# Ledger of designs, part 12: VH-VL binders against Uroporphyrinogen-III synthase (hemD)

Target 1, 246 residues: Uroporphyrinogen-III synthase (hemD), of Chlorobaculum parvum (q59335)
Amino acid sequence: MKTVLVTRPKHQAAPFVRELEQYGLSTVVFPTIEIRPVAGWNVPDLTKFAGIFFTSPNSVQFFLKHLLQTAPDELKNLQQTRVWAVGKTTGQDLEKHGVSIEPLPKIADAVNLMADIDPAEIKGQTFLFVRGSLSLGTIPELIAEFGGTCVELTVYENLPPSLEDTQRVKDMLAEGKLDCLSFTSPSTAKNFFEAIGSKELSDSVQIAAIGTTTSGALEKMGIKVDIIPEYFDGPSFAKAIAEALK

## First folded at step 24 (VH-VL; from y1 with heavy chain Q53R)

Design z2
Fold by ESMFold2, look of step 24:
Structure z2 (fold): chain C 246 residues (1-246), chain A 121 residues (1-121), chain B 108 residues (1-108)
Amino acid sequence: as target 1 above (246 residues)
Amino acid sequence: EVQLVESGGGLVQPGGSLRLSCAASGFTFSRAWMSWVRQAPGKGLEWVANIKRDGDYKYYVDSVKGRFTISRDNAKNSLYLQMNSLRAEDTAVYYCARDFLEWYIGYFDYWGQGTLVTVSS
Amino acid sequence: EIVLTQSPGTLSLSPGERATLSCRAYESVDDDYLAWYQQKPGQAPRLLIYYASYEATGIPDRFSGSGSGTDFTLTISRLEPEDFAVYYCQQYYESPRTFGQGTKVEIK
């Protein structure tokens, strides 16, 4: 049975994995960047903040999941405080938990959201910004400009593959257990070879690129591409891999 | 030359229904994913739904799930959007677009001129 | 949902000037899955750029895209009279795909 490495984040990989398996192929999912919850933070005393900001559905989901698991009584405090959300989905996720949000601006961005807040309400006040490791810093910057304080709480991160997962893939390569490495963007290719730390591959390993931009990036790295589908969608990519490996 | 021509827009009451059509020409319609994208008057763009080239995969933005149905007839080179339980916030110009997927989502390389849907009492 | 914010909201420029339009994401748009569109008054959008930096077929070489992650730029090296329009960015990295709110480039 032939085995295909999949380099996309787990939540994005599922339909591709299903299609490869329907063709009779085995898969190994090795996301070269993924979003994971941050360990070790505690829900702060929400009553100490004049308001709370969210700018992503991810920040809401990771914050609320941890809050409901570890400090469910703080949900009442969240429901009693002023909460701002950038984006309709972010606001909807909060409202599903009984959290009232401040009026959503017509243009869903931090500048327009902050423009609706009286600067006098910010001066000398402390706010909470629930964020990911790569979230934009616009809200803390504007709060500071208005004389307030913004406490930033990072609840999720973009992480490279674990050392354990990376070693497992290295072992599988050395043991001849991976027949195809599939790449869906220049970034997945670059991150994979950076994680592995070597471009040395057995001739038996097929390299699949979803399209010409990905194959171009691989060629610039000195990696010959064996498989490119006619159409650059996920189903066509799975089919091209299956045909090449039969 | 790729051409996409929408029709079926108009004025409808809240709770009403409307069926949009898009006639395609100048490319092999049956080999393309297709999308509907909407634009409220004077506002930005929102992707609404797409459909696989053979019609067996259909995807929707959450705000229209259960109310809108995308479909296609490859023999007629036509894309459709059945809109039920219409609301005021569905008021927009609706564009038919050829959907170029890179993975499982994508960008829109050709657009029709759009058809206006107004939901008002 | 990955929210995209474009700046400035409006650029007032003369023909021949260089325009620089920003698109910023509240979540990383990995893999450069970002497109740019031009929309002239009364018309549908037209694809300019895909993969953050690749020019669509038939687009003048004065249009260029750059950037990655959370910060993307569309540059028009020398504005022509026909370039005065609204420009939108769109990410296709994470479902649902989303558009920025637009930057209007208008004649000074």
Scores: ipSAE 0.445, ipTM 0.761, lowest interface PAE 2.0, mean pLDDT 89
Fold by ESMFold2, last read:
Order: C-alpha cells, then structure tokens, then sequence
Structure z2 (fold): chain C 246 residues (1-246), chain A 121 residues (1-121), chain B 108 residues (1-108)
C-alpha cells in the first residue's frame, strides 16, 4: 500500500526491498547512477591481437554477452589468446568461459600487472583493452611506453538515470504515489534531487535518512528528515521506515 | 575507551587449524557488527569475514569460504575466527574490527592491534 | 569486486609540505562510498575519512578527502611529524569490500 523509493542499484537494493515488502510496503528502485551496455560496437577479429586486457567484471560480462550473441565463434579465439585480468573476480569470470588468464600480480593494479610482462613481447605488438567509459587509462599508456599499440573497446557506460525513469518518478511524486523517499548517503540525496530538478515535495512525503551524516546533508539542503533509524544498518533502516508508515 | 584485543595466532603447517579470539570492551558488543580483516606481511589489507550483532548472519570473502568460520559470544564480549585447511596464502596479521554498517556494507571505525598467523611447512 | 589502486606507492616529503594521495578505482565507486585509513608503524589502522569527504570524529582538520567516481584524493594540508605513515583507501559500495594497496608517506 505505502510506497518507498530506494536509490540504490537493483542488485544492491534487493535485500532492502525484500525486507520492506515483508512489512507490507511497495518499492520503487531508482538508482542515481547505472551501468548500461554500449550499443553499436562489433566484436573485433580477436586473432589480430597479441593479447587482451580486462580490468573489471563488468567489462568481461558485457563483452562476453555481446560476443556470445553476435559472434560466438570468436570465443574459441579468445580462449587461444593471452588474456590478463586485474582482480580475482574478473579472472574468475573469464575462467568460467574456458579462458585461461595470465598470472595475477601480487598487488592488483595495472603497473604491477605490466611489470611481469617482458617489454620485448609488447614492442611492435597490438593489444586489445576491453573497458568501460570511465575505466582507467593506465594499461594503454604503459603499452605505448613499451612500444606497443593498444586498441580500446568501450563496452559499457556509467550513466545517470534515463529520462524515462526520471519522468516516471516525477509523475509519481506529483500524483502522490510515493509515500517515502529513502537515502543512504549524502551523495544519494544530492544526486536524487539533482536528477528530479526540484526540492519541492508534498508534505505527505516522508524523508528517511539512514544516519546522522545523511540526515545532516538533507537538512543543509532544506529537506526536513522524518525518519532516522536507531542503528544505521539496512535491516534497522527498513524497520524504522515500516514503523513510521504503518 | 573502545578496546579490541586479538589472540590465538601462531605458527601452523599447511592444512592445519587455528582459532583466533578477540576480546572486546568499552562499547556494547552485542549491538555491533564485527569483522576480521587481515594484512599479509609487507602487503595491504583484505577484509575476511563479518558477523551480525546477534550472530544471525555471517559473510566471507570468497578465498576463505568453507574453510573459515566467524562466530561470537555476546555474553563473553568475544569474537572468534575458526580457521581450517590453512594455506600459505593465509599468512597474515589478523585484525578484529568493529564493522560500522551504513546499509548492508560499511567501514571499520575501531581496530585491534592484530595477531600474527604464519602458515609454513 | 572493485579493485582500488593507490599512487604513488611511496611519497617522500618534509614536515610542513602538502601531501596529495591518490586512490583510483577500476570500477566506479558511486555515491562516494569510500573511506581512508592511516596506519602508523606497528599500529592498527585508524579511520580518517568516510563518504569520501567526511572527517571521522577527532581527526585533525589538516586531513581532507575529495573526489568521486573513479578518482579520490586524500590531502594533508601541512604534514606533521606524526603523519608519516601508510594510508589506505577502502570502498564500501560493492561487495566484497576492498582496500587499495597503500601509499607510504615518509620523511624526505
């Protein structure tokens, strides 16, 4: 019956949504930043690269999803190519698809990863770097320093919420269909009101802040906070919201 | 004053077991989430496990799942880490930390001085 | 898992100088869920900063945090003798929580 807005990505919001729903509340998940696939790229001929670099689980997941949908025969080429991963999870995701990865550095960063590669194996060679729009440029820079060429392929982006989702939340606010807005950091509050473009709220909308730092940030913005839990963990936050909205 | 004192570290062979303890004082232990965080010699920090204030929920980093068990005794203000099937890569100073959750994930606002675990043949 | 990389590995400075420590993330740490810790030799880490820019209770005002997304900075506006230590960043946006490898601030 009563509806709570949650400002975290869907996968992070899931346990909180589940607890709110157990209290008989409805939820709307509206993350202020989301990762989305990039359209319009094609899987390159992987046989033309001396090696391939991945620096996040997202780059692996978006690349392989598109590869398996549009060029599944290239998977065998990926499995035959030298592949580096920064981070254990990134490497594990690749290994699930039969892709052998080069040894991980003891310190998981690009400088240490590149230090284990003989510069003679880089000079004059072409490498592929599968990345997100905000990924660090360290690997291309080091490859260039050692005389190689790095082709960068952007497979996902970090974006603010879509205009469609934003308008839906604006409409729900105007129609009185959101009973509570919940915020889990100063930045989630700031980013939400920036996305909505207005701090004007019906007096029937309750504002929940996870803790005193977030509450303070909201008050500084001129937004009165109605709900702060006694303990700042997710379960206590859900309980405080449910008790206030009963 | 918040104090966290770890004990139970030592030298152990690969495949062996150890049980770490952490004695807590200066705060209401039964109201706090607690974590173990480790630091290999000359290396950085790695979160290992945490446990909810009532012991109802436990979470582990993938590298220790199935081998380590976190537990607590709120009557004794004590946190424990049972470490089984130890590997050389588990060699580290193990810190007891108060886990300040603001959501389902958080940061560590108080730390103990640590206890050294060495796994070697 | 979000991997964090700190730079430089070692920062050699004199007392009174400004220190600027970088923490970069291989995946965006959205909404500023980033903490900084100080670890003096032979001591446990101490929380300095949370939410990227909020100072923990009792932390000297010479410490400040800034940045967002993939780039975060810890600044010590004027180094004191007690500030020579190792500094770690830690993200708490995505499970599991991860730390950077540390930046050692040492006397030049």
Amino acid sequence: as target 1 above (246 residues)
Amino acid sequence: EVQLVESGGGLVQPGGSLRLSCAASGFTFSRAWMSWVRQAPGKGLEWVANIKRDGDYKYYVDSVKGRFTISRDNAKNSLYLQMNSLRAEDTAVYYCARDFLEWYIGYFDYWGQGTLVTVSS
Amino acid sequence: EIVLTQSPGTLSLSPGERATLSCRAYESVDDDYLAWYQQKPGQAPRLLIYYASYEATGIPDRFSGSGSGTDFTLTISRLEPEDFAVYYCQQYYESPRTFGQGTKVEIK
Scores: ipSAE 0.565, ipTM 0.816, lowest interface PAE 2.3, mean pLDDT 89
Fold by ESMFold2, fold request of step 26:
Structure z2 (fold): chain C 246 residues (1-246), chain A 121 residues (1-121), chain B 108 residues (1-108)
Amino acid sequence: as target 1 above (246 residues)
Amino acid sequence: EVQLVESGGGLVQPGGSLRLSCAASGFTFSRAWMSWVRQAPGKGLEWVANIKRDGDYKYYVDSVKGRFTISRDNAKNSLYLQMNSLRAEDTAVYYCARDFLEWYIGYFDYWGQGTLVTVSS
Amino acid sequence: EIVLTQSPGTLSLSPGERATLSCRAYESVDDDYLAWYQQKPGQAPRLLIYYASYEATGIPDRFSGSGSGTDFTLTISRLEPEDFAVYYCQQYYESPRTFGQGTKVEIK
């Protein structure tokens, strides 16, 4: 059975993995950047905050997952606290858990959301900002500007692939266990070969590029591209790979 | 040359219905994913819906689910948006766009001129 | 959903000057799945840039894109009078795809 390396995060890779599996192929998912939960934080006493801000569905998902596992009683406190969400999806994810959110502006970003809050409601008050390691600092900056205090809680981080996962892919390449490497952007290709540390590949490894821009980037790196689909959507890419590997 | 021409916009009361059309030429329409993207007056852009090349899959932004239906007729090179239960917040210029998926998600490489939908009492 | 915020809201410059437009993401847009569009008054948007830095077909060389992660930039090296428009960034890394609110470039 032939094995295809997929360079997207696991949740984004899922439909592609399913299509490859329907063709009888197996997959290895090796994203060039991963979102991982932060260990070692505790759910704070949510009753101590005048309000809570979320700026991403990821912050909601990682916070609620840990809350439900370790401090499920705090969900009722979250449901009783004022909650702001930057983004429609972020707000919808909170509402699925019975959390009422404050009204969203038409253009749902942090600047427009904060513009709807009376500065007097912020002054002297303490807020919680549930964030990722790379989240923008707009919310805490504006809270501080209006005389409030913002406690920032980092619940996830963006990381390169682990050394263990990287070594496993290197071992699979050396052992002839990867039949195809698939790339969906110039940066995905660049980041993969930087992570592996070598552009030398067995002649038996097929290189698939989703389109001509990605193929061009691979060729500039000295990597011969074997597979480019006629149409650059996911289903066409999976089909082209399956046909080449039969 | 790719051309996308929208039609069917107009003034509609809240709760009313409207059907938008988009005539496509200059490319193999039956091989392309197509989208509707809207722009409220003086506001930014919002993706509304898209449809797979053969019509098998249709996807919608949450605010229009159950009210809007995207469809296509590949024999006529035409894309449609049936809009029911219209609300004031649906007021926008509606663009037909070729949805260039380079995966399961993508960008819009060609746009029509747009058709204005106004929902007002 | 990855929310994008653009700055400045309005950029007023003279012809021949360099324009720098910022797009910041509240989540990392990894591997550069970011596009830029130009929309002139009363016209449809036009694709300028995809994959953060690749110019679409027929786009003048004065337009360039750069950046990664949470910070992306559109640069117009020498403003022409026809560059008066609103510019939008759009991410296609996560569903649903989203647009920034736009930067209006006023050439005076």
Scores: ipSAE 0.526, ipTM 0.801, lowest interface PAE 2.6, mean pLDDT 89
Fold by OpenDDE, last read:
Structure z2 (fold): chain C 246 residues (1-246), chain A 121 residues (1-121), chain B 108 residues (1-108)
Amino acid sequence: as target 1 above (246 residues)
Amino acid sequence: EVQLVESGGGLVQPGGSLRLSCAASGFTFSRAWMSWVRQAPGKGLEWVANIKRDGDYKYYVDSVKGRFTISRDNAKNSLYLQMNSLRAEDTAVYYCARDFLEWYIGYFDYWGQGTLVTVSS
Amino acid sequence: EIVLTQSPGTLSLSPGERATLSCRAYESVDDDYLAWYQQKPGQAPRLLIYYASYEATGIPDRFSGSGSGTDFTLTISRLEPEDFAVYYCQQYYESPRTFGQGTKVEIK
């Protein structure tokens, strides 16, 4: 059975993995950028905050996941605290957990969100901003500007592949366990080879690019592309890979 | 030359229904994913729905799920959007757009001129 | 959904000047799945940039895109009269696809 490396995050890779498996292929998911929970943070006493801000679905997911695992009793406190969300999805995700959110601004951004808050409610108050490592600092900045204090809690981060995972892929390559490397963007290709630290691949490994743009990027990197699908969508990509590896 | 021409827009009361059409030319329609994107007056753009080449897959933004249905007739080079239970917030110019996928999601490389849908009492 | 915010809301410039438009994401748009569009009054949007930095077919060289993660930029090196329009960024990293609220480039 041939094995295809899928360079997408796990949740995004799922439909593609299923497609590949339908063709009798094995898959290894190796995200070039991983979203991981931050380790070592404790759920604070949420009652101490005048309000809590969420600006992304991931912040909600990772925060609540950890909360439910380590401090489930704080969920009630969260449900009783004023919560602001940026984005419809963020708000909806919070509501799914029984968290009541303040009305969403008409324009989904932090500036407009803050514009809907009475400055008197901010001044002298302490707020919690649940964020990712790359989250915009607009909320804390605005809170500070209005005379409030914002405690930032980073609950997830975007990272390159771990050394362990990278080594695993290297080993698989060296052992001939990977038959195809699939890339879905120029950035994915770049990040992959940066992580691997080498562009040297066995001739037995097929390089698959989702489209001509990605293929072009790989070629510029000195990587020969073997597989490009007829259509640049997931199902067609899977089909092309399957046909090539048959 | 790629051309997309929308039709079917108009004034409708809340709770009403409307069917939009898009006539495509200048490319092999049956090979393209297609999308509807809408723009409320004076506002930004919002993706509404898309459909696979053969119609096997359909996706919708949450706010229209259960109310809107995207479909296509490849023999007629036509894309459709059946809109039921229309709301005031559905008021917008609706654009037909060719969906250029580079994975499972993509960008829109060609757009029609749009058709205006006004939902008002 | 990934929320995109563009700045400034309005950019007033003269022909020949350089325009720099910002698109920021409240969540990382990984793998550069970011597009830019131009929309003139009464017209449909036109694709300018895809994969954050790749120019669409037929787009003048004066348009360029850059950035990654949560910070993207559209640059018009030298504004032409026909470049005064509204510009939108759009992410296609996560479903649903989302657009920024737009930046209006107007003549000073």
Scores: ipSAE 0.871, ipTM 0.936, lowest interface PAE 0.5, mean pLDDT 95

